# Ledger of designs, part 32: VHH binders against Triacylglycerol lipase 1 (LIP1)

Target 1, 373 residues: Triacylglycerol lipase 1 (LIP1), of Arabidopsis thaliana (Mouse-ear cress) (q71dj5)
Amino acid sequence: SHLLHGSPVNSLCADLIHPANYSCTEHSIQTKDGYILALQRVASLGPRLQSGPPVLLQHGLFMAGDVWFLNSPKESLGFILADHGFDVWVGNVRGTRYSYGHVTLSDTDKEFWDWSWQDLAMYDLAEMIQYLYSISNSKIFLVGHSQGTIMSFAALTQPHVAEMVEAAALLCPISYLDHVTAPLVERMVFMHLDQMVVALGLHQINFRSDMLVKLVDSLCEGHMDCTDFLTSITGTNCCFNASKIEYYLDYEPHPSSVKNIRHLFQMIRKGTFAQYDYGYFKNLRTYGLSKPPEFILSHIPASLPMWMGYGGTDGLADVTDVEHTLAELPSSPELLYLEDYGHIDFVLGSSAKEDVYKHMIQFFRAKVKSSSW
Key: E = the ipSAE of ESMFold2; O = the ipSAE of OpenDDE; V2 = 0.75 times the mean of E and O plus 0.25 times the DockQ between their complexes.

## First folded at step 18 (VHH; framework vhh_etentamig_d1)

Design U2 (from R6 with S53D; at its last fold request DockQ between E and O 0.52; V2 from the best seeds 0.00; counts 0 for: grease 24.4 > 24.2)
Fold by OpenDDE, look of step 18:
Structure U2 (fold): chain B 373 residues (1-373), chain A 120 residues (1-120)
Amino acid sequence: as target 1 above (373 residues)
Amino acid sequence: EVQLLESGGGLVQPGGSLRLSCAASGFTFSDYWMSWVRQAPGKGPEWVSGIDDSGDYTYYADSVKGRFTISRDNSKNTLYLQMNSLRAEDTAVYYCAKEGYTPWGEFDHRGQGTLVTVSS
């Protein structure tokens, strides 16, 4: 159901879009499992009376829709797409500061945080796509980054979702994580950070929490160099302006759930693209199988156009894992490989407009059907 | 009055090259996106290529990608299409088209077209 809610306490429109002199409207949708999600519709101000095709932007882990607008209008994908006349929609998954609502639960309830990226794919993204599809009366262009791509891959295995998507552009595409190289991530997995946070009674991962920060610091201390924290968790980034980190920190990171982290760690440890693993007995009860069902990439329609941008220094979306994804897809995505690009460069890189977004937009343009002659 | 005049068409062998030009007048050329559209005999119109007002962004249909290059000279009010590695299936009348306020395949004006024939 689509609920009209008042202006959220936190408004992406007010925070970043209006100040940049762009049009922005706040929308709210309800997922099947009761979460209230915020979407923003962004447009350029000017004489352009008609919007082009709809594009949905789906952010990554510990981020929100704000990440698409943190640089100048000339450097941020959200603004760039708007200036090209796209009907830009920004998704914010549950748990982010823009999507804290639920019909019955509070963010202080442990049940509020009992979800993983599987739920983000099957509920959040699916509902966002459905909502846009219903409003625009046209298929949706989908852009995902990092976890956004995990969600996209999972969601697109569902025929009813895939039918609503015109084309997908995936930045730092992830369906496999077993070749992750980010040092701090490896350390976290090795030290079973997920179990540690559970033992501490945590249900959410919030880097603004002193306790979590201390815990992470303890993983670095005496074991690895975490002076450059961003590099330690994402790999080397070449083209993002580090002088703006303090500014970025005003908006990022956003919370996620402990269960989501556990699910991601399962991906890393097992090298699978599968539903949440509850263990042998609970899997039997939940799935009727001892192992969780896998998401089958070959179930994505071969006819669905896909574009992928990925980098050689990405510590999370490793080239080996990307190649694994490509091998299992029934289609042949258009590929942009940038040897020196890392995980964050694709969304916050100062040169991403020239190196990445122009190619993405060309891809989308080529898929748009002429409506009138 | 908006006028678009195409030129450069002709007969060419497969694998050959042609360069089309479109002279624009009657509007501020540098303010509008432009496209090339073609129509083959017995077929509907097909979008070929587009370019933004500044020339910074270029777009191509999958059928011509890597072979055709669109460009513009705003100082001369002229649109170009360099066509390389031409194929028989490229045979068509090619039209210069002015895009409206939205660059999504809505054209408010087009030229009379220039015929490109690719044949051995």
Scores: ipSAE 0.439, ipTM 0.771, lowest interface PAE 1.2, mean pLDDT 92
Fold by ESMFold2, fold request of step 19:
Structure U2 (fold): chain B 373 residues (1-373), chain A 120 residues (1-120)
Amino acid sequence: as target 1 above (373 residues)
Amino acid sequence: EVQLLESGGGLVQPGGSLRLSCAASGFTFSDYWMSWVRQAPGKGPEWVSGIDDSGDYTYYADSVKGRFTISRDNSKNTLYLQMNSLRAEDTAVYYCAKEGYTPWGEFDHRGQGTLVTVSS
């Protein structure tokens, strides 16, 4: 029932940001492969706080820019950054309800959904960063959550992207996924549900679909209780207000492509951080190689400051995989480990301002001051 | 007239500790973000640490993180820097600095400084 709720009737600025008494303007960009992406620019209305550096907020899988503003201004990272004088920019990747357009394709076309997170990194995120860099004439601060972090890692391996970024703060960072512990995700990977969804002719994952509800129900037959669905897909979350779930479902989840889910399942099965594996012959045609090219974390500049927050109960960004990522990075990121935090707590936790965002903001401010001197 | 008066400097052995103080007057201290800046002999100035108006947010240069602690007492109009595990490269004149009206802007005032010398 909650999965059948319609889209918001207004823009993100109108629905969540103007009512909270913040400045907000709607922007769009067109990616080189034709997708029309929405961005929002958010600032505090106070004249003292008008001059801070640009920060791009990049959401995760099945989310969009609304996630940064769903709680009160005292609890939501988007508002908190604006209150600290940052020039806040909100990115919305292709296929989300805010970024549902293409110059020639519609969302009912199979070709509209022919992408994975690698395209989100190399087109959506890279081109959003370029847009912000061009507008501000300064390097940008990057914040990512979940899929937004793998997009960030992949994009930052590209020198032309990395040179536009002052520092990155990554919540629930992923690049390797071979230790995912979320029970329903493990079950779906084991059953090869990504292959079954393709066989059914689906090209997008939209939680309003009766077919997806039936697939999830068949997975949960008798021996697995799916009454705690969020826990089954993310792991335990300690710290968000569960009484607000009906409100959150007015905005989230957002669609993604079937190909994106297949790519993520490849990574879980193979333990890789690489481009999409099309199989031997199509890999040769697409990449000129029999195997998909890897993204190499050590290509991220050692000079790029990084901050990472991760949780001990996160069933998607598992501590073991985070440690693997840290071992391959050329720098030593500043780390915040919260033993009791889960995947959703980092974006919706009621205490996340003190537990998470205060530390991130202290990191960003230190990098601004150090760069100025 | 804004006045910032640093004190607490001196000679200390490597691994030792010092606490610097900065007495502020001539402005509403509790409305402004504050920083410590240092200048080693023959070097340009280096930002060390900063603190917001309430003392809730503190932030540090990488060279001092984990060893130095900034704090403030708004009832006494005083800024502090606790320096632990001092190293020879911490030798510098330390200045208390007031940020301007916008916290992303340049410092608009600093004191005369207090000399810290870390030497065997």
Scores: ipSAE 0.648, ipTM 0.881, lowest interface PAE 1.5, mean pLDDT 89
ESMFold2, look of step 18: ipSAE 0.618; ipTM 0.871
ESMFold2 (binder alone), look of step 18: mean pLDDT 82; pTM 0.836
ESMFold2, fold request of step 19: ipSAE 0.577, 0.621; ipTM 0.857, 0.872
ESMFold2 (binder alone), fold request of step 19: mean pLDDT 83, 82, 82; pTM 0.846, 0.843, 0.841
OpenDDE, fold request of step 19: ipSAE 0.390, 0.362, 0.334; ipTM 0.748, 0.730, 0.713

Design U3 (from S2 with D56S; at its last look DockQ between E and O 0.01; V2 from the best seeds 0.00; counts 0 for: pae O 14.1 > 2, placed apart)
Fold by ESMFold2, look of step 18:
Structure U3 (fold): chain B 373 residues (1-373), chain A 120 residues (1-120)
Amino acid sequence: as target 1 above (373 residues)
Amino acid sequence: EVQLLESGGGLVQPGGSLRLSCAASGFTFSDYYMSWVRQAPGKGPEWVSGIDSSGSYTYYADSVKGRFTISRDNSKNTLYLQMNSLRAEDTAVYYCAKEGYTPWGEFDHRGQGTLVTVSS
């Protein structure tokens, strides 16, 4: 099944974390709608058994928990948080190669893929937070990147979820998407390519690693810049090590559902932060409303501390949409704006420890100390 | 025997500045996280700022962020707090506090404190 999904036969702990000499245990949860999700618990090895507060790392679209550990321990957020004494938890949403199971369905069933980021927020993320809260008997710190941030915003509008979260740090925050500037994404949305994919009967988007390696090799022949494709789908990235692209492709991308892509395209076209739009009459049957219900950012508690890192060259989490989100939040998040940072730089950038993660850690540490008084 | 001796407190007008010092002895200062804690008249203690063992990471309560700067000189076993743009609400006894090897433990020692009064 790893060949179909392009993942190694080993677990994330075995592939990336144990070899780096970190403590790692594999965990699983079952969502209410039957999906089996993998989590990893990561800590630095040390003489003390007591750990700091739990932090949940929630990856973005076409990623999984591996993204937090693909660089060296001095560069990767997952390792860096563990080195600072956090009790690091790694979430892997349904459909990724670490979370491919279901109690009755297989990944070849169309029903396995009948979900969007809304379900990732309301089931996957919410239930991961509940699991961590129950184990640690303390509120958790939440880190999200890209799709992980829209999942966080949506989940945090739910009071029972918000009360389990101490603070959130959001990298490349997304709730509104009507100013996406990535050229290929704009073109795909304009051409309604998501509708065409549905018409062809496809239910998942699952890139195989060997296909992407072959494409990269073909494009890199003769010293061509292999990052031009990434620029077209994410905007410019200043700061990741392009020589590692083939290595990253052994782990990323991970699959997602076609319905999820359609939902994101709806948000781009309509400028909404809302549940899935089934169309006028089906919305009435499904929601009791002609339009899908919106998520209301002001329902997130004003007392919940938030930190946001975003980049000036990010073609997906555009500054204009970030400002729209800030205007609707009931709180004033602490902000880190990096003019030259792009979408990928926040998770794979070689300089992100000093430029980004140091500030996030200082924010979290201050909230731990303030809350203990 | 852990000893922490604060100094540098006094009377200051609103908007003024003070620099607090804490002389540490009786332990290997460079191994430990350190904090400043304050207690205003009639109120409970409030954590103000913290710093890791090397001085690379600094942490601030929201009430002082942007106005206060914590630092340390491990060669002199001394912790500092530079307080700028002082307000009446900053009036308190300020304590130097020793943490553990990590920031997650309780404070195990504090000094006698130094009084800071911000009054027009």
Scores: ipSAE 0.505, ipTM 0.839, lowest interface PAE 2.3, mean pLDDT 88
Fold by OpenDDE, look of step 18:
Order: structure tokens, then sequence, then C-alpha cells
Structure U3 (fold): chain B 373 residues (1-373), chain A 120 residues (1-120)
């Protein structure tokens, strides 16, 4: 059984959901590679005859499931979906403060951090989908943001995963990153931050670490203005309430692995959507190929309904890269383009309910089978 | 069989205090996050407070912060809610709930409740 018993020390339910007066239950699953992941099931309080279809929320890099609930119930996607009657499930990938368990490893072990987004896709997301599918006895609606979309694209190339998904809504969709425009990200890549952190003996990226903060500051000093740190790493956001940053920082950011950062940097440098590049020799040993295998977007079933929301000021999910993704997909996703929206606006924007989530919900409702809801 | 039995409710004047207790049985109490929920007449259920399995972390609804205190004694399989500075709006049936609480009007793991009436 993938279900583990016990209450985690850190509880998203307790932190953000219950205080907002929503129902929430904690779930734990074990991935095939031994990680223990936390999921939350969220619902509005009140009598309901039937639960709606299951929706799985997948967060982005350096975030966790909490990101879907950091604003008011009227502004946060997690609460909004619950209020609309969806059966809301929240995923937390390995390494986050909500998913720090492993059957044999500790988060202090370097081996615990030997993963990248491909592992998040092939294990974490896949297992979450399987878990939900088994519980709900219905196909899953999938929502991803940023890295969550990378994971989704990769996972959906697998037929057995795609078969369990009813429809996917992708916020700031990323399968290509070679046109990233966020200044600090470009500098990090240029300066090989990933090598620097390895040289420091780090296996995880944790922005709550003084050492890492100093390292990042050093990249800014004398070279670029990082006063607005968020803008420097994500691009301009139009609707983000900066006055709430201190509050957000109580919850965000969450850790990721150095290997994951390296993999993302490989995407940026090579302009590919592929498995982790170990270099020529190790690739031969690992893959039997000198180059890592690519994830083939055309392997996603054309029949799978997809919705994409993306913005014109997104420094990570650049429009050029999004167009590249669209060109390779065998389907024609429903598109919401917002010229003034940036990367964070899609999850923490104060007006996202009206500008983004309303359309997403309409999309999902249109795909709900009459027998399911 | 999971059993939760609330007690300690009653009539109290505004500004008064009550202490609720919940006796748990039929499961490993120390392994579970526990909550208090309440339901006022004509209203839906409202989450009031929660406490982690160890008792190290406590959480409160905004409406009761600073006034209510949740605690637990795992050796006695008992959950507590100290309610101070009670208000008329606190009038409700109070339930203790284990993991498994559902928002659909069906409670898989709640007690029968204890009535708290705050009135002059």
Amino acid sequence: as target 1 above (373 residues)
Amino acid sequence: EVQLLESGGGLVQPGGSLRLSCAASGFTFSDYYMSWVRQAPGKGPEWVSGIDSSGSYTYYADSVKGRFTISRDNSKNTLYLQMNSLRAEDTAVYYCAKEGYTPWGEFDHRGQGTLVTVSS
C-alpha cells in the first residue's frame, strides 16, 4: 500500500486550510523510489450532495502546495476550486517542507537530494495521479504551474499516466526554457551557480540558508539591480501584492535539489526538453546514447483536452518558448494569453480569480462528464 | 470502533469561561491531528481549532484567536478546549473531530457534541 499513516509535523491543512475554515485532510503516499509525499484534500464546508471531480494541483519550483492558498479564499485557486465543488487535491513534491520523508534516507543525506524534475514527473506526479485515480475512481483534472507544468508535460507523455487524466490546465506552461528573460536567472546560468553550490558542498537549494542567500547576493552585487528580487527571477508581475511579501515568506520558498537546478539550467542552455544530461560517457552508460532522450510532446494524446494560461511579462515561460511547445503538441489547447501578466501573477495575483481562474473553471466544467458530476 | 465523547458544555454569561473535554477511544489517539468544530443553529459547521498529534503545534480560527486554547493529553486520550471571554456568537454545539472529518454534513470521526450557550 502506498498509503502511510501518521500526522506530519508540518501540515498544510493546519497551516492554511483549517484557519480559513475549509475542510482538509492529510494524506501520505510513497513513491516507487522511496519518497514519502504529502497530499491534502480540500473542500468547502457545508452540506453537499456530491463531490465534484478530482483536481490535482501541482506547484512550481521552490514552492509547495501552500502556494495555492496563500491569498484570501476569494483569491486563491485552491479555495476557489473547492467553492466551485471540485474535489481539490494538493500535491507536494519531494524536498518541500511538507514532503521531506523517505523510507531509508534522511533529508540530511546527499542521496535524498539526488533527483530532478524528471523524477518529480515520473515518480511524484505519476504516483499522485495514480493515488487520486484509485480513490476517486475517475479521471483526474490536472493543474500545474511553472515546474508543475514541466512535470505535467513529461508525465503525460506516458500513456498509462495520460489515461488517468481527464484534462490539464497549465499555468505558465514550460517545456522549453531557452528564451528565458529573467535577468537574475540568466546571470545564474551564465555564472554557473549550479557549479558554485556544488563546490560549496550543497546538495539542496534552500533560500532560507544564509550561505545561499549570500551567494545569490554576490551575483547581484555590482552587476545588476536585485532590489526587487522577485522581478529579477520571474520577470515583472502586474497584479502581485508586494505588501504581502513578508507573509508569503513565512511559507515560501521551499527547497529543491541542486540536481534539479542543474537540469533546469540544461534546458535553458540547450533549448531541449529532455532527461537529465550526465555528460557523454555517463549518458552512454545510463541511456545507451551520447545525449539524453527527449520527452516527446507529440506522445501526449491528441485527445487530451488542454488549457494554457500564459503572460506577456513572464520572464520564465517566455511567449516564444510557449509557442514552441504549442507547435509540438498534437492537440490545440485552449489558450488564455494575458499581455500584462507575469509568472507569479497566475498563482498569487489579486485579480487572478477573474482574469484566469474563471476561464480555467469554465474549461474544466466543459470537460466534466455528466456521469461524473 | 472510533468513539469521541464531548463534555463540558453549558450555559455561561458573556465574558465567562468554559472548558470542553473530548474522550477518545477506538484508535491510537496520539497518532492523529485533532480538531474542534462547532455548529451554530441555522449555520453550517465551523472549524474552531486544531492540534497536531504531539501537541506541539496549535491552530485557531480568527474568530477565536486569543480567547480559546486547544490542548491534549495523549496519556489520557483526551482533547481539551479552554474557552475564555465567551461571546454570544460562540453559542453552538461543539464537536471534537479526528482525521476523517468531512465537509458534507457527514462526520466519520466526530462526537455527539456538547452544547455551549452564551447568554446574558
Scores: ipSAE 0.000, ipTM 0.249, lowest interface PAE 14.1, mean pLDDT 90
ESMFold2 (binder alone), look of step 18: mean pLDDT 84; pTM 0.852

Design U4 (from S2 with P103D; at its last look DockQ between E and O 0.49; V2 from the best seeds 0.00; counts 0 for: pae O 2.5 > 2)
Fold by ESMFold2, look of step 18:
Structure U4 (fold): chain B 373 residues (1-373), chain A 120 residues (1-120)
Amino acid sequence: as target 1 above (373 residues)
Amino acid sequence: EVQLLESGGGLVQPGGSLRLSCAASGFTFSDYYMSWVRQAPGKGPEWVSGIDSSGDYTYYADSVKGRFTISRDNSKNTLYLQMNSLRAEDTAVYYCAKEGYTDWGEFDHRGQGTLVTVSS
């Protein structure tokens, strides 16, 4: 029995899901490297008792499970999936507000932040999938957004993980990042800001710190439109309600590690889909190789059904990089391309139910039926 | 008693089209998800397509996606399958199937079927 009670007061269930009149229970798991992760299990309250297949929602960078529930029940993917009878599970990676515990470390320890998205894939996501599989005794459906998609690609190269997954739906999929067009991201990578942040002794990026909160408030209130700043880091978003941005800031963003940002910057500079590059000698000690091992997309089983939604104005998951990923996959994913959609529109867009989620749900239902025959 | 009566099958050349109908009675048609299932000679049954109770969500097996269109008319208690670009592999008996109590339940009723033969 390795489950610990670690959910915070005013949990995701209490803050967003119970008030919307949905069933929600808090769960926790302990990863093999000691992190205590929160999951939520969400279902619709209806007059009929129904049980659909499990679906795991895996958020992106600087987000957490709250992102799936920040809009109304008619607009938010988490509520919409529950209304369709899915057994909805919400994952929260280490370092987010909901998953800030560790068996020996605190979030003030630098060692607590010694991880990147590869650890999120190999520990957090893989172990969440295992937990769901064990609870349900059935393969799970996987949904990822942004960083959640690179985590999914990496985890699904592992046969024991892929065997537990029925199908994956990937929003704004990334594995290669060499065509990122978001202008502020390009400038930060070119200027090596990741190296400078490490030199300053920082281990986490936490926009909710007292100093960063005050700086964000001053930038939004007196100096820039927060929509324009968002455009600079994600590209243009057509379809989320910008008047809600102060409300979204009550929940988002969530922290991530500096090492994770460094890893993403390595990928942007080098055009690789690989493990963390520690430098020549530490790579040899860590991997037995002078360069970090690559993740091989063709190791994902060809039989694993995949669906992908991506946008023409997404400055992070650029169409060119998505096409590169598609060329290396062993399967032919079902594709939804939305010319006007940006990175955030896929999770917070007010029209995403009809434009995106309907198609995803149709894909999932077809796979449920096909696997039953 | 639940009854599902399929019609519209027949002989058609490859590349041709057929439209199947299923007349439903003995239950509240608009409350239930419906499907088409087919069975070729010597093979097991294969799910073809499904539709939710309102008709908003439609689902297709990979083998028929893009060629077949499922629809329903709840005012007439009728399920339809428009089959275009037919292939020899589509030759089968086609059954209309009703899901059970839950919208994730197994099929609890099916019709007698209608034969579709696709040959040169």
Scores: ipSAE 0.553, ipTM 0.850, lowest interface PAE 2.1, mean pLDDT 88
Fold by OpenDDE, look of step 18:
Structure U4 (fold): chain B 373 residues (1-373), chain A 120 residues (1-120)
Amino acid sequence: as target 1 above (373 residues)
Amino acid sequence: EVQLLESGGGLVQPGGSLRLSCAASGFTFSDYYMSWVRQAPGKGPEWVSGIDSSGDYTYYADSVKGRFTISRDNSKNTLYLQMNSLRAEDTAVYYCAKEGYTDWGEFDHRGQGTLVTVSS
């Protein structure tokens, strides 16, 4: 019974949605590998509420579903979509403060953290999509940001998942990371932070941990200007309200796993979009191949409509890597390129409604099929 | 009774322009999302453009984006479609359609339509 694990300590509905005077209901699903995930269903309040198609919001690394609601209702994508009549669903991947349950494991168990973005794609996202599809009797509109897009690309290579998706909107799309330019990320990769944290016996990455903060600080000290920490890890943001950072820090960041970081670093180092690399021998044992299998972007149906928003100052989703992704896709996504936008601007930018979300909504509306004439 | 009456259709040469109008009655026009839908001979209906109740947000099919402009005057209970740079493939009967109050993306009423013919 899904009820055995106590009510989540934190509720996104209670934290951010209800206070903003929106309707919100909490849902839980169990993944095939035993994780309990929290979803929220969000709707506008009022007499003009129309029941539109389902939209699933998938957050990025070190974030959760809260990121879609951290600004005002006029500035946050979650609220904006609700006001436009979409049936808004918010996903929270395993390890976040909203999804820390497991049928047998505790978040204090190292086994709880033995996953990467591959697992988030194949289990978390896939099952969220299935859940929404089963409830709505309609194909799902999918929105992803950053790691959310990694997961989306991977999941959509699976035909049974792609069949349940009406269209995908990808913010800061990532399937390749080998041209990352964020200085602190490069430093972390160069210094093999992933190995350092393993050596320290860490299984999760939690920036609220003193130990990890000290470790990261040590990477900056004498080597980099990390005064603007956000810029150092994401690149320059143009429209992010820095005065709200303290407020954002009440909710963000969320934990991830060390294995996930290792997998991301593998992407950076190898320039591949592939399953987790266990090394030569373990790959042979696991995959029957010396190298891990790649996710084949061309396996995404060409008929699946895609929209991509990406920025010129994004230190993580570099334009070169985005172009690589586009070259391998069998479709021609609708593109929104904003030269001055960075990684965080697409989710927390104050002007994102006009610059980004309006275009996304236009895209979604254009893809809606009328069932009755 | 809900009534939608389209007008403004006609014969136009490629590259030409037309402006369609739809007079609405029998419901609170300002409360509803409105759309234009077209049906070409031998083809199924195609959604063309939509506009929210306030007129603040407009939406277009890829086939007409950049060429067509939807607008509304709630004081006159009228929906408009400005069509520029018309093409032969735009030839169709154009219908004004009312979206259902609770059925997002569904139309509960449409007009009789107005014929637009684009031909040299």
Scores: ipSAE 0.123, ipTM 0.632, lowest interface PAE 2.5, mean pLDDT 92
ESMFold2 (binder alone), look of step 18: mean pLDDT 83; pTM 0.844

